# Designs tried in a protein design chat: VHH binders against E3 ubiquitin-protein ligase UPL5 (UPL5). Part 5

Target 1, 342 residues: E3 ubiquitin-protein ligase UPL5 (UPL5), of Arabidopsis thaliana (Mouse-ear cress) (q9su29r532to873)
Amino acid sequence: SPEALHGGLFMEFKNEEATGPGVLREWFYLVCQEIFNPKNTLFLRSADDFRRFSPNPASKVDPLHPDFFEFTGRVIALALMHKVQVGVLFDRVFFLQLAGLKISLEDIKDTDRIMYNSCKQILEMDPEFFDSNAGLGLTFVLETEELGKRDTIELCPDGKLKAVNSKNRKQYVDLLIERRFATPILEQVKQFSRGFTDMLSHSVPPRSFFKRLYLEDLDGMLRGGENPISIDDWKAHTEYNGFKETDRQIDWFWKILKKMTEEEQRSILFFWTSNKFVPVEGFRGLSSKLYIYRLYEANDRLPLSHTCFYRLCIPRYPTITLMEQRLRLIAQDHVSSSFGKW

## First folded at step 4 (VHH)

Design v2 (from g9 with T58K; framework vhh_etentamig_d1)
Fold by ESMFold2-Fast, scan of step 4:
Structure v2 (fold): chain B 342 residues (1-342), chain A 122 residues (1-122)
Amino acid sequence: as target 1 above (342 residues)
Amino acid sequence: EVQLLESGGGLVQPGGSLRLSCAASGFTFSSYGMSWVRQAPGKGPEWVSGISGSGGSKYYADSVKGRFTISRDNSKNTLYLQMNSLRAEDTAVYYCAKHYGSGTFYKPFDYRGQGTLVTVSS
């Protein structure tokens, strides 16, 4: 439950705080996986980027939600102090609210593309056209449709009766963005900021901390390892069994990997090691060297892996085309998660 | 129920002309304003031109003023866009859009068609 998360996991951390950095990394990973699990209703995944999280407005139904957001702020501050990657990313809107910055129209471009486009059109329309009685018929309300139910939210007193025109459309758009994105999570942001500040002993106000960063800077601190994978570093930490480094199949392997997309490269890394991201120190930070083992089976079979030993097992493929087909197949999400991994 | 079907797009050289048409059904056409909205590859939609239900008022984006002419034939439920002096920057999918009319929805249009592609290139 949420109570177990707040009480049990936090108390276990305090008891183990004096142990080595490996235990700290595991604790932060586990607690953040629990906090940012959408099933716990504290946070929602962003619609257009499933890696990113924002507070769930509906979390206020739980009377303990202020405590949970304060606890989350403490956990994130503590992770940053210990330079531990927590494996989660923040939604841009949440980040901006933590920084104490107003959400602009450009800030919602990747969060809600439909609303961005609609608001852009409203602001760019010819004033005479916009003020036409036959035109838009807009009033100061936000219409929402959730689970087939249409509701209206007034943006100002008597908003249902206040017409939008060329003179007030900027105010209308500003109020829409505030009501849609900022207002629903305002309390959650306040409680998170309280926990964050308390853990830093008030040495750095949260607004000052977040305001000094781009979102991409925070991403690096929280998730790390998101820089493009160095194929040269990967190769330098790879050894061979049943192949020589000079074999044409090994040359083909690294050429194929180098021309793959970042997503495909990360899928191959996951298949091989069960890790999608390279440690901050590079491949030297992995618990073992990586190995490419030769399979003495049919020369067209799919690769397999022993992830505990960082072994990728492949046959001596007769052509680069066949090797590429097989590697791209295991780079697909549905294959890499359920086939050939031991 | 509401249907909008655009036609008239195609390949044209810079400086050329095209006339787009939009056949409307499923609503009382003369009671609603209509617009043309375009979307260039990799860009968001841009409002181009609008016309009142009666056809008495016409409006244009600054980028097309003096080059494009919007018109309608309420007896045929058809909207038109005459495009003259076309530029490479006019390359886009052009959509016919029905105005929301009276209401409280924040979107300026409650329906658009499938679009017609206009490519301005030599």
Scores: ipSAE 0.000, ipTM 0.351, lowest interface PAE 13.2, mean pLDDT 77

Design v3 (from g9 with F105W; framework vhh_etentamig_d1)
Fold by ESMFold2-Fast, scan of step 4:
Structure v3 (fold): chain B 342 residues (1-342), chain A 122 residues (1-122)
Amino acid sequence: as target 1 above (342 residues)
Amino acid sequence: EVQLLESGGGLVQPGGSLRLSCAASGFTFSSYGMSWVRQAPGKGPEWVSGISGSGGSTYYADSVKGRFTISRDNSKNTLYLQMNSLRAEDTAVYYCAKHYGSGTWYKPFDYRGQGTLVTVSS
């Protein structure tokens, strides 16, 4: 079960003195795979950026959701402390809630573009035209729909009876955004923050930590940068076992990688490390060096990897053509996500 | 009141193409994000692709990226999935799913249609 898995893995992580870097990376991988599983009810993917996650308001149907969000806060704090890329990004709304900042209309532009456009139109309409049409029939309510059934939430006392007009439409939009995006996840944010502070020194409150960052800074810490990969930097942080750096196969490897598309290069990086992105500071920011190990098996086989130890295992391919064919096979999405990784 | 009706599924050979359609009614189509979700026999549901209410943003699962294209025609209240280079592992029932709002901030799978079966075999 997820609950049993989280408890057991967390206890193992607390014994850091007995745990090597590869074991720590495996622990983060397993935990984050469970927490951010698309089938799980804890987090939702953002509509206009499926790379990003926000707490699921419906997570409250699970009585253990406060424990899970507290645990997630601990995991993220530990990942940041140890510079481990957890492979997830936070939605802007969730980030702002963690920073203790009010969510503005501008902040939801990429979270919900249709709502952004609708609210902008409400605020920008000519006042006389807006009022002549009784605020387009709007009242201080948020209408929700689930499985064809509508529910109505009042944004203020007697909101169903309070008409939106040119003098109160700014208040209406502010309350609408707060109720739609902030209020439904308030408890989840609170529990996450508790876990986060428990792992970090109490002298560094979560709001202070997140408020000092732009979202892009946090993205770099959690998943890595989206700038094109420097193959020269990658090579400079790679060591060899069973090959000499001067071997023709090693020269071929880097030439092939340099000729690959960015998507293929990211797939190779993912196969090798279970991360598609390099830290913002480059390969130096990784928790260990990368290694190419020689396989002393059939010289035509597919590469293998130990992702937790950043090891890529390849045979001594007899030709550059064969090596390229094998590397391009593992660069395909369906192969790189499951085949030959340990 | 909300209705989603998928069509376009069928038997197709590996490497072939199919275009799925989803006719939506009972809500303001352009105000909601939409997704395609598939479920193979004995497997859990897998999110395939999503599109924002305006159609300005599209997202794909790694397993279909480069092969599938999601699109919508808000004037016709219709969602589409163009599937190219089909593989045996694409065999599944494909469901059209309505988001709770214009983005995936709402549960992506709050409402889904009856599904349309896609079988990829020779």
Scores: ipSAE 0.000, ipTM 0.097, lowest interface PAE 21.4, mean pLDDT 78

Design v4 (from g9 with Y106F; framework vhh_etentamig_d1)
Fold by ESMFold2-Fast, scan of step 4:
Structure v4 (fold): chain B 342 residues (1-342), chain A 122 residues (1-122)
Amino acid sequence: as target 1 above (342 residues)
Amino acid sequence: EVQLLESGGGLVQPGGSLRLSCAASGFTFSSYGMSWVRQAPGKGPEWVSGISGSGGSTYYADSVKGRFTISRDNSKNTLYLQMNSLRAEDTAVYYCAKHYGSGTFFKPFDYRGQGTLVTVSS
């Protein structure tokens, strides 16, 4: 069950001191891929950037959601401590709430474009025109629809009786944004922060940690660089066992990689190392050199990897065509995540 | 073609010991990480312990740490679990599981054996 799975992974996490850096990187990446899985109800993808996630308000229907968010906070804290790339990014609204910062109108521009445009129109409308049209009939309420039923939530005491006008429309927009984006995930943010703090006890508190960063700084810590992978840099940090650098198969390997798309190259990197992204300083930043080992088995088999040692194992393929076919197969998401790697 | 065959289960008293074995065939044993997973009556599966393909890295669930020892003999294609200081809570069917690769971390498994029953009862 998912509860037993997360419990088991958390127990393995507590025993990290018994594992090498490569094994830890594999664990963090896979756990985060499961936590942020689109089929899971814990997080939602951002509408403007599917790499970014924020807590799902609907996660509250699962009575275990507080435990899952606390666990996620622990995982992210430890990944940051070990400088591990987890392959997911946070939505700006989630980031600001972790930092304990108020969400402004500009902050929701990419999160909810329709609401952004509506609120901007309210704030930018000519004061005389706005007031002559009775504040467009607006009062200090948020209109909601749940299961087809319209309901109203008061943004302040007696909000149903308080008309929006040119003098209070900024307060109206501020309260509307808070109720729409901050309040629905307040418990999830709280539990995440609790887990984060538990792992970083005697370190900087979550609010202080996130408040000192721009979102782009956190992006770099979580995903690594999105710069194109330098194949020449990759080759410069690769050694061989059972092959000579001058072997035709090695020349074929690097030639094939150079003509692959960035997505294919990242899939090969993931198969080899359990990481899709290169450190900011390049392959020099990896904890070890990469290795291509010769398999003395069938000359047409798929590659294998020992990711904890950064080893890619391939047979002495007889043709470049066969090597390319085999490498493109492991570059497919299904194969790269499941076959010959773990 | 991949086959995993567990043995060594049985009835033991609390505080006793058992050693489980798993005989593997149909794949290059040393290239893959292995785990022990257990399922107690009426409960879901619980990961117990994992070992890397080389045997160089091991790790354990908190519930068994200090009491259980995972090991492997790659020359014999055999995985072991030495269980000491057994408790009633350790009663379960124990399964041998093959990983997708060489790592020691918990993952969905390619194959799982038929299991061996361990009953800890006074």
Scores: ipSAE 0.000, ipTM 0.105, lowest interface PAE 20.5, mean pLDDT 77

Design v5 (from g9 with Y106W; framework vhh_etentamig_d1)
Fold by ESMFold2-Fast, scan of step 4:
Structure v5 (fold): chain B 342 residues (1-342), chain A 122 residues (1-122)
Amino acid sequence: as target 1 above (342 residues)
Amino acid sequence: EVQLLESGGGLVQPGGSLRLSCAASGFTFSSYGMSWVRQAPGKGPEWVSGISGSGGSTYYADSVKGRFTISRDNSKNTLYLQMNSLRAEDTAVYYCAKHYGSGTFWKPFDYRGQGTLVTVSS
């Protein structure tokens, strides 16, 4: 729902003095987190890979959905232009539609295994057997179930009266796949492409852009590296102000970070830099070195960050236990998104 | 550069009406969606209403639906919020906000105005 997209996060963020790459990256990440939030009904998670998103056909019930998909296209295009990882992956079917490519049976194998198997059976069945069994009673319709109510969509004129047989079953499967996966989101794809084109119209048409890529290439652009974060690489690209690298607090910091879960490490990275994922080439791919600054007042306070400058500010904590408590607190998604950033 | 100047706030009794205005400058006003955001004492910011760049689409928070009307005059670079049937709960500083794009999508946006205080009290 559109109302679910309004939170106080950007109001507080836009009241900050900070400008530059860190602010821009945090903006893209938080916008995409809201847009692709399933609670907002704009996008659905892919059935076989919940990291991936496709437009929600039901988004049409919201009169603002064209504006949201156009805006999403602009955001994604702008993120790609600025080489920002937004943390979102696209479903293969959505990717193919953006590329202007026909969805084939093989393309839905991992998206909808049940439909893939059924269509394969229809196409591979012996022609004489298939025809002797009246095409298994199939006609040129797509049967849908919504809220327990069954409905039928004709795949062609008079589809309810047209029997599937060995001579037309390939056409039947082609139309079935198109109606099931492409047609229901056609308007959403159109509006997304409109927004995307507005941002990239000086360079390359969207179809040409997406056609140049494998899905894996786009994944790298949108989400960055999927590998676990190298703490050694992170440390190698970190400098200190008010601490010496040999200080016990700095040793504690890296030890705590190394024993954190991957999710906690990514939350710390996001708090510090507004990047949730490390570039494919590692920390060298970030626009700046990272910095740990000493806070001289309040030796027990929560860390602060200035994301524009990749600056994490911490006091000289007296114990490793206290430092760990403070770092784990800011590693919580709610705290890291709304607390101590500027 | 980009400037937003809110006005029209004041003290009003419950059930009364006020109209807020926001004068915008430094950007092509008709190309961007606009929103009203309020912050009550001791609370975080709350989005109130949004309007597309053309004015063709509007949306409202449930707390104000049927009572508030957002509108814009692109020839005057001005955004309006007509507030009717005001309640004590509407007491807040009201801010005008510029969207990133032309749609009614209210996030993300920048607001640079000082806001205008609305107090609903008897």
Scores: ipSAE 0.000, ipTM 0.127, lowest interface PAE 19.6, mean pLDDT 77

Design v6 (from g9 with K107R; framework vhh_etentamig_d1)
Fold by ESMFold2-Fast, scan of step 4:
Structure v6 (fold): chain B 342 residues (1-342), chain A 122 residues (1-122)
Amino acid sequence: as target 1 above (342 residues)
Amino acid sequence: EVQLLESGGGLVQPGGSLRLSCAASGFTFSSYGMSWVRQAPGKGPEWVSGISGSGGSTYYADSVKGRFTISRDNSKNTLYLQMNSLRAEDTAVYYCAKHYGSGTFYRPFDYRGQGTLVTVSS
């Protein structure tokens, strides 16, 4: 339970702090793995980058969530003070809120690609065409279907009656982003910041600390450098349907992937799973095994994917050259993009 | 849960044709407008075409008017895009998008499509 988890983690924290040297680094790593475990409902993994975490808005259901976020802030502050790499990274949006900075459209590109693409389309659409089509029928509201309930949130007074047009669409997008990303986790950010400040210094607010950093600086402190993707680890966590592991096409697949640049490999991973990065623990940290499914279609067609099931679907390509050509086409960033429900 | 699955992309020569399909589930298909949106390499998403829930009204971006035709089969929960006279500039990942309402030009935020790649090259 949440109460039992809080009590257990707090006790372990006190005991470890008292006995400190030599075992502290492993303790921080394990405690952070428990805190950021999706089972605990406190944090969500970023859809595009499974190394990164942001507070779960649904954590509000638990009346103890403020205590958990305060505790997390204390743990992270203490790890940073001791220069311990805890193996977790923060989502860009969470980082910006900790720094007290406004979230821009570009900041949500990796957090919510669907919303990014939709807002980008709104802002880039020809002004005359946009206005001729009544601003796509948009008004200053955010529609949500979370919790099995349809809800309409007004972005401004009488937002249901205020049409979006070419002159106010930037304001619409700014308000939409604030309500979608900043507002739902305000309490969690506040409690995290409180715990962080209590451990670091009562005279140095968290916003001052985070505002002085680039996200990449914080990444280095929390996880260290990026590691290349292990193709052997990827293969070890992949199963097959319609192919045998010993099939020549499967051998070709792994050989091609191994020869790709790191950027191409990450693009293939994104096409397959909607994630560019592997968790710190490797492919075992993914929510499911990966699957290669055979397509019983024309043997020269492009691969397909079903990212919710971690399925990559390919035909029985007749040559390694053709397979490589098809895989390199899907390795382009624009091809690896995917959509989900807003 | 809304689910959209695109298919029909591939490699085609300039001047060629392709027909894209989008299989929809998890909502009352005929009650919502639908759109096709594409994203070319290194560019932002471009709205291509929209169709009302009944299929009675259609809209097209100027770049594709006269070449592309959007249609739907509400009995099969399927959206189509017939692409004729394809150009190198049409090379993009094509995404199926669900509108907020039944009109031809509503918010396409409620989509879960993975996209289908169309490559036009000689």
Scores: ipSAE 0.000, ipTM 0.118, lowest interface PAE 22.6, mean pLDDT 77

Design v7 (from g9 with H99R; framework vhh_etentamig_d1)
Fold by ESMFold2-Fast, scan of step 4:
Structure v7 (fold): chain B 342 residues (1-342), chain A 122 residues (1-122)
Amino acid sequence: as target 1 above (342 residues)
Amino acid sequence: EVQLLESGGGLVQPGGSLRLSCAASGFTFSSYGMSWVRQAPGKGPEWVSGISGSGGSTYYADSVKGRFTISRDNSKNTLYLQMNSLRAEDTAVYYCAKRYGSGTFYKPFDYRGQGTLVTVSS
């Protein structure tokens, strides 16, 4: 239920505070997977870019939705403060609303391509055609349909009586975008911003965080870059305990990683760090160096990781073949958690 | 009940011609401006051409101007689109659309039919 989900999220948050934020990086990943799960009414995937999320206007049917959005703001702020990548991307229009910026037509092309194309056609149609009786016959209204009920929202006073023509169609499009994207989620944006700002104030004086970023900057902070992983960069930011860099097992490790597919490399990175992606600036952008620790146990056991410390623990494998077998086992989908509910 | 039935689509080679027809019923055809709208695979709908209720005024998208001709026969309740010098980029499902009197931007044209597929391929 909503009440059970609400209580569960708050309990996990309080437990995290007891041990210090970011101690369990996997906690952020799991909490965000649940918050941004489309099965919940909180967020929707962007229509033409399924990697991105924006608040669901229908979330208001749940009386607990303000608390969920405030909690989400707190979680994202904590992740950013502790340099934890949580695997979440925001839709451009949601980002702009968090920054307090006006949403333009170009900003919605990946959020709602049908609306983008319709508005573009309205603006680009021949003026004489648009104003003729063969044109669109639009008025300053937005029509909505919910469960068989048709409703009409006036974009301006007496909008039902105001014809859209070649001289006012830019104003019409601006008002449509505002009513479609900004107005329906004002409360959700407000609550998210409140939770976000409350957490951020603990480290620095309150500032308009989102206004200082491009969307791509936020993407890199929350998920990391989508460029292929540089194994040489990965190696350059890795230190060893119980192994020498010149050990044959360490040479084997990096050779195996280089010949793995990109998906397998990301699975190994996830096992090691609970993140699938590297910061846009490379491995130097991680909150700590990575470590390969020697296990002084059975020489054939599976690797172990301590993700909060970026530690990968492996025994001194006797052959490259055995090491490769063990690494490929941990690179399977069930470890990466990449297949499922998103 | 407003009904629009498109026909005349098919496979044609570049440089070829096709004539599309739309049979309209359920409204006073001569009182409404009509349009042709197309949707290519993986793209949004694109307005192609429009004609006034009387047939006295015609309008075309720049991409089809000089190649396509819109016409109507109000005695037969039928809209036509003559397409000449067809290009691969003209490949789309073509829809007949009635103008709204007070439409919405999501569906500025209503009662568009089931469409007719035009494939321009070598």
Scores: ipSAE 0.000, ipTM 0.379, lowest interface PAE 11.5, mean pLDDT 79

